# VHH binders against p49116, part 328

Target 1, 238 residues: p49116
Amino acid sequence: EGPLLSDTHVTFKLTMPSPMPEYLNVHYICESASRLLFLSMHWARSIPAFQALGQDCNTSLVRACWNELFTLGLAQCAQVMSLSTILAAIVNHLQNSIQEDKLSGDRIKQVMEHIWKLQEFCNSMAKLDIDGYEYAYLKAIVLFSPDHPGLTSTSQIEKFQEKAQMELQDYVQKTYSEDTYRLARILVRLPALRLMSSNITEELFFTGLIGNVSIDSIIPYILKMETAEYNGQITGAS
Key: E = the ipSAE of ESMFold2; O = the ipSAE of OpenDDE; V2 = 0.75 times the mean of E and O plus 0.25 times the DockQ between their complexes.

## First folded at step 26 (VHH)

Design re18 (framework vhh_ozoralizumab_d1; at its last look DockQ between E and O 0.61; V2 from the best seeds 0.00; counts 0 for: pae O 7.2 > 2, unsure alone 63.6 < 65)
Fold by OpenDDE, look of step 26:
Structure re18 (fold): chain B 238 residues (1-238), chain A 119 residues (1-119)
Amino acid sequence: as target 1 above (238 residues)
Amino acid sequence: EVQLVESGGGLVQPGGSLRLSCAASGFRFEDYGMYWVRQAPGKGLEWVSYISWTYKYTLYPDSVKGRFTISRDNAKNTLYLQMNSLRPEDTAVYYCATHWTGSSPEDSRGQGTLVTVSS
């Protein structure tokens, strides 16, 4: 068996809608988020090991971890996305909702806390200066998590996760040999992803996209979409 | 200012077909995904189709999957919805939208076009 990831899986280029509006409206935010979501899912689909698990298992995995993948994507693409500005805009939009008394105090707190967690996570990743390879492996580790309920082929999933971890370890040791504890530092960031609510993420970034339909429900459709044309367009737009 | 103008609605018999159009202006249409949503009498807004900026990414709920086809012509800044095998339950005002929720601003969708499916 070859490596879990190749150099082709390291590339993770998000193309933002253009031009960036003076005022980041909900449409811009949702579109940006959608692009990231698609990119993330198609990235997962591009992994041979992922394909080997079969459609049902693939769908289940992505359903279980899409929020984590998305969040890692946010962190990775934070600069390109102007994530801080997006988050600020989201807060501003929330403020309008608050003023209209659409949200309970508790819900407001939850949402704001979530935004804080997102920003904190992304900041922490930036501080660590995580590179593209490390992000790819971290995403793989997150993707091939066997500890989600209802998964089939958990043994195989675990194997893939281990492979991802090993490859990450090898990469870090090779690339950052002077930093003995880098691997540990980056891996300890992963638990933070589990603290984030997928529901709140969906509400913040996707409420204008699919209405009352959940990301969970559309994942199978996204995974069936063609990747080649998507990648071609991204490269052409750059 | 975002402007969306829907057209093509009308009365059609069950099993019939209809093609809706949406003329977009006021933004870079080619850079954005677009939506069709509908509101049936006495019901809330529901999404019926999505197409990404890449043309390739199209999404449909099960209620319309296999019957509806969303497409776009960026050169014309136009969004389309081909509706086949129409059913009475498809009766609704159809909107093209850049964004929609129950509380979505009106500037996120057009004025809509009425589709009535009745024998």
Scores: ipSAE 0.017, ipTM 0.300, lowest interface PAE 7.2, mean pLDDT 88
Fold by ESMFold2, look of step 26:
Structure re18 (fold): chain B 238 residues (1-238), chain A 119 residues (1-119)
Amino acid sequence: as target 1 above (238 residues)
Amino acid sequence: EVQLVESGGGLVQPGGSLRLSCAASGFRFEDYGMYWVRQAPGKGLEWVSYISWTYKYTLYPDSVKGRFTISRDNAKNTLYLQMNSLRPEDTAVYYCATHWTGSSPEDSRGQGTLVTVSS
């Protein structure tokens, strides 16, 4: 009944705060991450198959996968975000937290392992030269995951995930016809996303966003916003 | 240095209205999302509203949705909160912020402005 995604779902253009400060700070990092989060949520909200699942299912689904969508967004937008520079600034911020005795040794190990996994994921995606169509379908596969606890309509979610997989396969076969193993190499990257901790992502990128309120708690409000305002954010001010 | 100065608080009766203002300086205000938070006596900080760096992307918790409206004037570096249909439970010190932490809200929030709903 038509493609899962249209051309509007392939476009994913992030606008950064300008200019980038000489020394990155928590304000710049949180604003940059917030823009990516809202862009990712708007992307998910705009998919007709997602809309068809109903409001409660939509909220549960996004709460379960927002960090995976965010991480795919980081990889896709790594160049325009200067992500390697942002990660370096986060490491510097961690060093200041150690000097102020704010973090335990076990927590620092967890956070540094997370940063390393994120760097390796983004590097592996860059080495594969993943294009915008492939990213869109990978995000759809992650979004329509039936495996998360507490979901309803898992049969329909699985159907949509299967459709995303089929459309990715068709795209890769047509566009990269001489690369027999490209689809397999792309799909093998997805398990790494499940290793990403949403709590650590919040600490790294979203300290100061809405204070004590977690990303999970604002997702229902983001998903209920007017579509015109989401479009304005994606295309700039209107 | 980021500076945020709230104003417009005061005593109002239930059902009344107030408009809070926040004058911003020390950063490129037009490039950053802004929000209001409040602290009722003896309570922790509670998020009240958010507005994106363009004028059009706003978020509200259920406790104030439909009664409060956040807005910004990037030309004047000013953030606003229009508060209608005020209730006694809205009594709090209101702060504007661009980013802060729940454990240490000193990064980028103002001095606060007191709103008291008189019953």
Scores: ipSAE 0.337, ipTM 0.686, lowest interface PAE 3.4, mean pLDDT 82
ESMFold2 (binder alone), look of step 26: mean pLDDT 78; pTM 0.795

Design re19 (framework vhh_ozoralizumab_d1; at its last look DockQ between E and O 0.45; V2 from the best seeds 0.00; counts 0 for: pae O 4.8 > 2, unsure alone 64.4 < 65)
Fold by OpenDDE, look of step 26:
Parts: C-alpha cells; structure tokens; sequence
Structure re19 (fold): chain B 238 residues (1-238), chain A 119 residues (1-119)
C-alpha cells in the first residue's frame, strides 16, 4: 500500500471573491466560507483512502468532522482570506443585528466565545508556523477520526488515521530534525478543534448560504459532485 | 446596490415545464454563487437550487433533484432555473438570491415570480 497522502494533497489554495468590499457584508463572508468548505470537502475526496471507505462512510465522516476541517482551513488560509477582518466584521454584524427576540445574553456570550476560540486557534497555528504538509496531515488525522459515534468501518478509519500520524511523524522528523518536540506541539492543538461548536460555526459563516438548511444535510450532495467541478472552483478558473 | 429581477413565472399544468430567469446587477455576478429559493402559500422559505461561482457545479434538495436545473450566464449576468415535471407542490413564489437567510426577507433577493402548478 502506498502513502496515505501525496504531494497533490498538500496544495490547498483558496480563491477569494473579488473585489473585496470596503465593508465586509454577510454575502462576502458566506461566499468566502462556502469556498473554503467546498475546497475542504474536495480535498477529502481527493484522498484514495477516503474514497475506499465508500459513500456512506465518507458522508458520515465528513458530517462528523466538517467543522474541524473547516477550522483547520481557516487557520491555513487565514492570510489570504483576511480572517481577522472577517471575524471583526462578523462581530460587528452581530453587535448591530442583535435583537432581544433573536439572541439571548447567554447565546451572545457563547457566540463571542466561539469567535475568540477560532481566533485563538488560528493565531496559535500561525505561531507554530505550520506548513502545507503538516496541515494536510493534520486534516487527515481529523478526517479519519474513529471516535465519532455511528461510524462504520472504524477499524479501517483508525488504520488510516495511524497512517496519517506516522507520515506526519516521518515528515516532521525529516524536515524539522532539530526540533525534537515539534510533532507533539502541533498534535496538541487538535483538541482545541473539539471545543468548537459546529452549530455556531454554521451560524457565523453560513447563515446566508443555505438558509434554514444545515450543512449536515447538504454534505451528501456536495460529496456527490464531480471532481472536475471542484477543481474548477478551487483554482478560480472560468 | 444589488438588484435581482426574477421573471418567467406563470400558470402551468402538472407535468409541465417552466424556465425562470433572474437578471442580476450591482455586483460582480461571476464571483458569487447564486440561489433559487421559493415560498409556497402558508409555508416558509426553502432553497431549491444552488450554483457555484465560476465553474457551475450545482446543488439540489431531493424534492427537486432530477427535475430542476439551475444554470447561469455570467456574460449576461443572468441566472436560470429550468423546471421540468412540475407538481402542484411546486406552486410558490420563486426568488433568486445571492445569499439567503430564513430570517431576513430583505437579504439579496428579488421581488420574486409566481409559479402556479394546477390542473
């Protein structure tokens, strides 16, 4: 069996809508987020091991981890997408749009904490200077997580996760030989992803995308799209 | 200012076909995914199709999959919805939108066009 990931899986280029508006509106934010989501899902689909699990298992995996994948994508693409500006805009929109009948004080707190967690996570990843290979392997580790409820083929999923971890280890050892603890430092960031609510992420980034339809419900549809269609989207080619 | 103008609605018999159009202006149409949403009488808004920016991959709910086809012409800043095998339950006001939230009718959508499917 070959490696879990190849160099083709390292490339992760997000193309932003243009031009960037002076004022980041909900439309721009949602469009940007949707592109990242689609890119992330396409990336998952491009992994032969992922394909080998079958459609049902694939769907279940993505449903379970899309928020984590998305968040890793945010971190990875933070500069190109001006994530700090986007988050600031989201906060402003929340502040300006808060109505007594829409959000409780507790909910506002939860949302704000979530934004803080996102920002903190992305900042932490930036400080670690995570490279494209490391991101790819981290995403794979997150994707092939066997600990989600309701999954089938958990043994195979675990095997893939181990493979991802081993390849990451080998890469880090080879590339960062002088940094003995780098692997540990980057892996200990993964638990932070589990602290983040998918519901809140959806609310912040995707409320204008699918209305009252959940990301969970549309994942099967996205995963059924042709690969060629994804390629066109991620490259920004017309 | 974002402007969306839907057209092509009308009365059609069950099993019939209809093609909706949406003229877009006031933004870079080619850079954004577009949506069709609908509101049936006495019901809430629901999405019926999505088409991405650039290359035109599409999404449909099961309720319209295989019957509806969303497309776009970026050169004309126009969004289309081909509706085939129409059913009475497809009766609704149809809107095109740049994005949609179930809670804000003032979001980037047009005035809508009425589609009535009746024998």
Amino acid sequence: as target 1 above (238 residues)
Amino acid sequence: EVQLVESGGGLVQPGGSLRLSCAASGFRFEDYGMYWVRQAPGKGLEWVSYISWGYKYTLYPDSVKGRFTISRDNAKNTLYLQMNSLRPEDTAVYYCATHWTGSSPEDSRGQGTLVTVSS
Scores: ipSAE 0.021, ipTM 0.482, lowest interface PAE 4.8, mean pLDDT 88
Fold by ESMFold2, look of step 26:
Structure re19 (fold): chain B 238 residues (1-238), chain A 119 residues (1-119)
Amino acid sequence: as target 1 above (238 residues)
Amino acid sequence: EVQLVESGGGLVQPGGSLRLSCAASGFRFEDYGMYWVRQAPGKGLEWVSYISWGYKYTLYPDSVKGRFTISRDNAKNTLYLQMNSLRPEDTAVYYCATHWTGSSPEDSRGQGTLVTVSS
């Protein structure tokens, strides 16, 4: 067996629509978020250990963790996305929705708390100066979680998660040898990801991607992006 | 300001082919993912295909997989849908779309083009 991840899995370059519009709109936000989602799915699909688990297991894992992967991606790409600007614009919109009575006050409170949790998570990751290797292993740890209901091959999934944890430990010890507590500080951030609501993430970032269907329902189709149609680079049938 | 104009619909026999076009204006077409969606008589809106900016990703539901091909020409601001092996159940008004607010299909779509598949 070999390492779980290679250098190709560390590369995570997000390209944004340019320029950012003077007034943020749902099209810009959804396109930006869609690019991050597809980049995250491409990342997961490229991992040999993920490929080895089989199509049904892959779908179940990604359905269970896509919001955690997406949230890690938001933290990793927060500066290039200008995420703080996007979230500020969303907050202003929500405050107007109270005045227009378009959402219940309880729902708006839930959404505002989610935004605050997201900002806090991203700030904590930035304060730790989490690097690309660390993000890649954190994503692998959340991807290979054996505790989701309905999974097959949970023993193998657990072994892959343990391997991701060991490789992260090895990397941190070599790269940050003088900071003996860095691994512990990084890992304690992960439970906050389970508190992020996929429904609210969809409301904030994915209105309009595919007719307002849930991301959970389109996961099988996103994972099939390696199909013959996709691999054929369909551009010229006219 | 976003404008989408579909064309290329018509009457075709089962098993036939048809190519739809969508002319886009009012935004930087090359920076945004594009959709084809359809609405059959008496039915709700159904997504038919998606293509990302830069042609990198294409997605299809099972109902059209292997028969329909989405493409785009960013230099001409034009989206295409090649439809092969057409069936009567493909009869619908076809719309090109970009992302839209809420659940209303009229927010960010064109007027549509009618495809009728019948003997």
Scores: ipSAE 0.342, ipTM 0.696, lowest interface PAE 3.3, mean pLDDT 82
ESMFold2 (binder alone), look of step 26: mean pLDDT 79; pTM 0.804

Design re2 (framework vhh_ozoralizumab_d1; at its last look DockQ between E and O 0.58; V2 from the best seeds 0.67)
Fold by OpenDDE, look of step 26:
Structure re2 (fold): chain B 238 residues (1-238), chain A 119 residues (1-119)
Amino acid sequence: as target 1 above (238 residues)
Amino acid sequence: EVQLVESGGGLVQPGGSLRLSCAASGFRFEDYGMYWVRQAPGKGLEWVSYISWDSKYTMYPDSVKGRFTISRDNAKNTLYLQMNSLRPEDTAVYYCATRWTGSSPEDSRGQGTLVTVSS
């Protein structure tokens, strides 16, 4: 069997709206988040192993791990996104942008803690100086997680996850041979992703993007998004 | 101030076609994904199409997939919706939007254009 990931899967380039406005409004934040979400989902669907699982299983996997993938994407693209600035803006818009109703003290605390966890996670990844290959494999490990409830083809998913782990190990050993414990340090970061609420992430980054439609419900359509090439065929435009 | 102005609606027979346009102003149109949404009489808002800022990706619900085509001209700050094989159930007011919300602020979508599909 060939490798799970190829060099084409290492590239993960997020393009931000430019220039960044002086005032980061909800529109800017939602667009930025949307781009990252789409990029992450499209990255997933570009993996042959992912395709081999079928649409139903694919949808279930992404529904289960989209928050983790998105968060890894935030970490990976933190510089390009000016994530700290975005998070600051989100905090500033917390009262008006996240909920129309008055937030309880407990809810505010939950949201702020979530933002803190996001920032800390991204900072920790930056400190580790995670490279593009490592991110790709980490995303694959997260994507092919067999421990989510309701999944089909769990044996195959587990196989793919193991393959991702093995390839990551090989890469780290080859690239960072002097750092014997690098793999362990990297993998130890993954549990932090499971502590993050997908609901809060959705509220922070996607409020108003799809209205009352949840990310969960829109994922099947994201995975079926048509490419520009397809559009060109229909409209006659290149 | 964000402004969106829809046009191109009208009366059409089942199986017919219409092309909607949306003129955008008040923001950097070329930087943002755009949506078409519709509201049928007595029903809530329903999204019918999405196109990314660079037109690289489009998204459709099953209800319109294969019949509707979203496109954009960033140079003209204009969004389009080509609607083919129209059905009576497509009858609605159609809006272009920067974001889709059930109770979207006025600056998120235009006044809409009415599409009526009837024999």
Scores: ipSAE 0.818, ipTM 0.907, lowest interface PAE 0.6, mean pLDDT 91
Fold by ESMFold2, look of step 26:
Structure re2 (fold): chain B 238 residues (1-238), chain A 119 residues (1-119)
Amino acid sequence: as target 1 above (238 residues)
Amino acid sequence: EVQLVESGGGLVQPGGSLRLSCAASGFRFEDYGMYWVRQAPGKGLEWVSYISWDSKYTMYPDSVKGRFTISRDNAKNTLYLQMNSLRPEDTAVYYCATRWTGSSPEDSRGQGTLVTVSS
């Protein structure tokens, strides 16, 4: 059986387009978000337990949880991405869309609430100083969630999630032995991920990725994406 | 100013091959993922391939997977699409793009190159 994750699954290095433009634009935001999405999907599909579930189950599982994985990635990579700057640029874009009468007032409220929830989540994770091991296990817990509608093999998925929870518990107890409540504080953050709208995440970060194609519809292709063997890992220029 | 110039289209028989090229300028080509999209007569745009900035990831829809190969040469600012085992339904104008905005197909893509597959 062995551990659910190896050290290769703890490494999560996001390479941003370099240099950052003085004024962020949709092209930069979409490329940055795409890199995070592909890194997250590459991470998920490299897990032996995920591979063991089979292609159809993998697709269903990722369709159910990609937004949670992406949101955890945003929190983990918030500093290297300059996420606060990206969100500010998105807010400015939304204000321009209002002035051009492109969005209803109700939609703007929904989107601004989502941005606030995302900022709150990222701030709470930063306050807890979540490390790379903890992020890796949190991602595994949301990936192997058996309670999404339409999943097959839910018993096996549940066993993998329990394994992820046990390994996180073991890691936290060994690494943060003086902080009895750290695991509980970490796990309490997970329900907030279910409140994040994949529809709004697409509008914020992926509008114009492939026209009107949703992330849900391209997930089978992302999971089948061809990866160059000779790169060794995902690293970018500078 | 982003400039994308496609070439390599033409008339080919079913089962034949073509190699499309896209010369890019006006942006840091090596920092951005690239797309091929196509538009068959009377139809909307259809995505046909993606390659990441560093060529690490490539993606294809089922309609072309196994027949088309996307590649890039960042030193030459050039994107390629090798099209093999061509079928009449592959007949379309092919465009390279830095991304598809959804608001206007011309904003982030070239002028296109016509591929005609006819018996």
Scores: ipSAE 0.580, ipTM 0.809, lowest interface PAE 1.8, mean pLDDT 84
ESMFold2 (binder alone), look of step 26: mean pLDDT 81; pTM 0.822

Design re20 (framework vhh_ozoralizumab_d1; at its last look DockQ between E and O 0.45; V2 from the best seeds 0.00; counts 0 for: pae E 7.5 > 2)
Fold by OpenDDE, look of step 26:
Structure re20 (fold): chain B 238 residues (1-238), chain A 119 residues (1-119)
Amino acid sequence: as target 1 above (238 residues)
Amino acid sequence: EVQLVESGGGLVQPGGSLRLSCAASGFRFEDYGMYWVRQAPGKGLEWVSYISWDSKYTLYPDSVKGRFTISRDNAKNTLYLQMNSLRPEDTAVYYCATQWTGSSPEDSRGQGTLVTVSS
């Protein structure tokens, strides 16, 4: 068996709308978030092991972990995104962007705590100076999590997760040989991802979804997205 | 101010084809994903297609997949929707939009163009 990830899976380049407006509106935020979401899912799709699980299992996995993947993406792309600025803008739009109705004190607290957790997580990752390989493996570990309810092929998923963990371990040992506890420091960050609400994340970054459309509901379609390579003959080369 | 102007709608028989256009202005069109939505009489808004800012990704619901094709010309600030094999259930007002919503104050969509599929 070959490695779970290759060098091609390390590249994770997010392109932001340019220029950044002085006033970050919901449009800008949603576009940025959408790009990150698509990039994350596209990344997952590019992993042969992921493909091998089949479409139904893939959908279930992504539905279960999209928030974690997205959050890791936020951390990884925090500088490019100017995440602090985006979060500040979100806070400014909290009343209008999250709910049209007056928010309860409890809900406001919950949302603010979530924003805080996002910021802290991203800051913690920055402090650790996580590199592209480490992010790739962490995303793989999160993606191939067998502990979500309702999954099929759990044994295979577990195998892939273990492989991701092993490859991460090998990489860290090789690259950061003088830092004996780096792997542990990195992995201990993963529990923080599970504390974050996917619903709140969706409300913060994806307020522009039509009606009852949710990230959960759109994931199957995203995973079936056609790339320009498939549409080039039909739509014309842009 | 964001402006979107849809065109190309009309009456067509089942199995027929139409090509919709959307002229965009008032924002950096090339930096944003775009989508088509439709609203049938008595029904809510339904998204029917999405295209990323760089056209790298296109998205279709099952209801239109294989029949509709979204495309864009960033140089012309224009969004397109090629609709083939039209069905009566495709009858609706079609809108181009810059966000996945049609009800938020932050949403931007045009006045729409009516597509009627009838024998």
Scores: ipSAE 0.738, ipTM 0.874, lowest interface PAE 0.7, mean pLDDT 90
Fold by ESMFold2, look of step 26:
Structure re20 (fold): chain B 238 residues (1-238), chain A 119 residues (1-119)
Amino acid sequence: as target 1 above (238 residues)
Amino acid sequence: EVQLVESGGGLVQPGGSLRLSCAASGFRFEDYGMYWVRQAPGKGLEWVSYISWDSKYTLYPDSVKGRFTISRDNAKNTLYLQMNSLRPEDTAVYYCATQWTGSSPEDSRGQGTLVTVSS
């Protein structure tokens, strides 16, 4: 009945470890990425339509799309993260791994192509000057994707996606009335997100997070986290 | 450079409790998430718990949820694991860990402390 997103879902403020080190290291990169991941998951958790789908459907949906949400977050926060500097540091660390024989030649090719495509995506979003409202609706469109294998309640998910698309269209038409093709230009960038590999994203940004545990395996636990919640220490919070 | 030193392990009977500590140095502990992992005899490495840099988020696998509590004191550069209702299956070497260069957990963890739960 009401709008899919409220103004509280537009705010997306990433806090970086402080101060930014003179020399980037894996610890800084992984912590920064972890903060973005948790911010993205809590953003998804806060949406009433997402809450309405139920815990099992929520978990399945986020497992299917976390990398797309994360990639949109990278694009949205690229300036505050100094993402271009982070990616350069990752490439330098990758070259060290090559010298230590930790990666195969085929894997190196896959990783470098992924980095290049990620940079291209982020640059295209910056060139289009995507605003916070547009990012919020784009995230909702990728979150409520009914096409992922193994999902239940796909008809309801599809309805939420259509609502996100409609609200994005209305917002763009009202806010950018002089740019008739803006919506089309924005939406044409979304297929690139499906090309991003979650296991390569894990290797680039999440090396050492909870050991070598995949993001897929920790999604259920991340979704149960609460702001300012400490397990076993919070009573009556509701 | 980076050092993580676990302590507090020992022999305990089933149903008992232990509190593990991890002293951290060589990096800005207060800026990074931390976790505990364990390795049982003859088994691989198993994730046990995670806590965010500001303690705002904690995570546990089902095998320890409700029995183990992770915490940290950023002023003392110390990570803790309170282990209650211990079971023989909890017998393992416990390591604290942080993110590190490369993808290997060995690069991001301490020397370990042995916990043995046996009658």
Scores: ipSAE 0.054, ipTM 0.481, lowest interface PAE 7.5, mean pLDDT 81
ESMFold2 (binder alone), look of step 26: mean pLDDT 80; pTM 0.799

Design re21 (framework vhh_ozoralizumab_d1; at its last look DockQ between E and O 0.57; V2 from the best seeds 0.00; counts 0 for: pae E 2.1 > 2)
Fold by OpenDDE, look of step 26:
Structure re21 (fold): chain B 238 residues (1-238), chain A 119 residues (1-119)
Amino acid sequence: as target 1 above (238 residues)
Amino acid sequence: EVQLVESGGGLVQPGGSLRLSCAASGFRFEDYGMYWVRQAPGKGLEWVSYISWDSKYTLYPDSVKGRFTISRDNAKNTLYLQMNSLRPEDTAVYYCATKWTGSSPEDSRGQGTLVTVSS
């Protein structure tokens, strides 16, 4: 069996709308988030092991972990995105962007805590100076998580997760040989991802979704979408 | 101010084709994903297609997949929707949009163009 990930899976380049406006509106935030979401899902689709699980299993996996993948993406792309600025803008738009009705004190607290957790997580990842390979493997570990309810092919998923973990271990040992505990420091960050609400993330970043469309509902379509490279569409070539 | 102007609608027989256009202005069109939505009489808004800023990604619901094709020309600030194999259930007012939540003041869509599929 070949490696789970290749060098092609390490590249994770997010392109932001440019120039960044002085005032970050909801449109800008949603577009940025959408790009990251698509990039993340496209990344997942590019993994042969992921493809091997089949569409139904793939859909279930992504539905279960999209928030974690997205959050890892935020951390990885924090500089390019100016994430702190985006989060500040989100806070500024909290009243209008999350709910139309007056938010309860409890809800405000919950949302603010989520933003805090998100910022802290991203900061922690930055402090660790996580590189592209490590991010790729962490995403794979998150993606191939067998502990979500309702999954099929759990044994295979577990196998892929283990493979991701092993490859990460090998990489860290090779690349950061002087830092014996780096792997542990990296892996202990993953639990923080599970503390984050997908619903709140969706409300914060994806308020621009069409109507009542949820990320959960759109995931199957995203995973089935054809890229321009596949469609050979002459008319859409920019 | 964001402006979107749809065109290309009309009456067509079942199995026929139409091509819709949307002229965009007032924002950096090339930086944003675009989508088509439609509203049939007595029904709510339904998304029918999405295209990313770079046209790398296109998205279709099952209801139109294989029949509709979204495309864009960033140089012309124009969004397109090629509709083939039209069905009576495709009858609706079609809108292009930059964002649609139904409640945000930042939602933007045009006045729409009517597509009627009837024998």
Scores: ipSAE 0.726, ipTM 0.871, lowest interface PAE 0.7, mean pLDDT 90
Fold by ESMFold2, look of step 26:
Structure re21 (fold): chain B 238 residues (1-238), chain A 119 residues (1-119)
Amino acid sequence: as target 1 above (238 residues)
Amino acid sequence: EVQLVESGGGLVQPGGSLRLSCAASGFRFEDYGMYWVRQAPGKGLEWVSYISWDSKYTLYPDSVKGRFTISRDNAKNTLYLQMNSLRPEDTAVYYCATKWTGSSPEDSRGQGTLVTVSS
């Protein structure tokens, strides 16, 4: 009955490892990406509608969409992360792999095309000046996607997605009232997310996170991750 | 050079407890997430726990969840693993790590500390 998202779901602040190394390495890239992944998963599981779907449905849903949520997070945090610098470092590493014949030319081409698509997506989102509220609703639209195969409760998921779309529309119309087509311009960016490969995202950002296991296989554990108590705010006596 | 030194292993009865420590040096410990992994005799490496750089997030596989607790003290550059309700299948060499790939962690793991759980 209430709104799908509250103000607590709009705040999305990523803290980078400090300081940034003079030469970027796998540890820095994986730590930076891991922070974004955990922030994104914490965000998703804090949504009451998501909590209402049940544990098995939650796992299935996040397995289907984690790469899209992560990619939206990359776009939202691209400046804070210095994403262009990270991608340039990855490209340099790939070029060294070509010289050492460690990867096939076809695989390198696939990965480079993915990097280019990612950069184009992030640039297009930056040109539209997508704000934090819009990102929150876009992530909710992606999270509550009923179309993925194997999902249960698809009717309820569809209703939550429609609610996210309605709330985004209401926000855009109120906040950008003089820009009649802003919602349409934002929404036409979303199909690119489904073309992003989770396998390549793992190769780019998650080498060394947890051994050889895929992000897909650790999602149940991430959704059950323990979160430390908030410190520094207390109410009076009682 | 990254150096990790594990300690606290030993022989314990089933149902007992041990607390492992990992002293870290050669990198900015406070900036990176940390892992415990283990290797039972004749088996591959198995992740045991993860803790984020700021301790905000901790992860456990089902095999140890509820029995093991990971923690860190960034001021002391030290990682900990409290192991309770130990079982014979927990017998392994335990390592702390900053990262690993495949079945074998890279150079960022220590020498390990042996935990033996037997009657």
Scores: ipSAE 0.549, ipTM 0.796, lowest interface PAE 2.1, mean pLDDT 84
ESMFold2 (binder alone), look of step 26: mean pLDDT 81; pTM 0.820

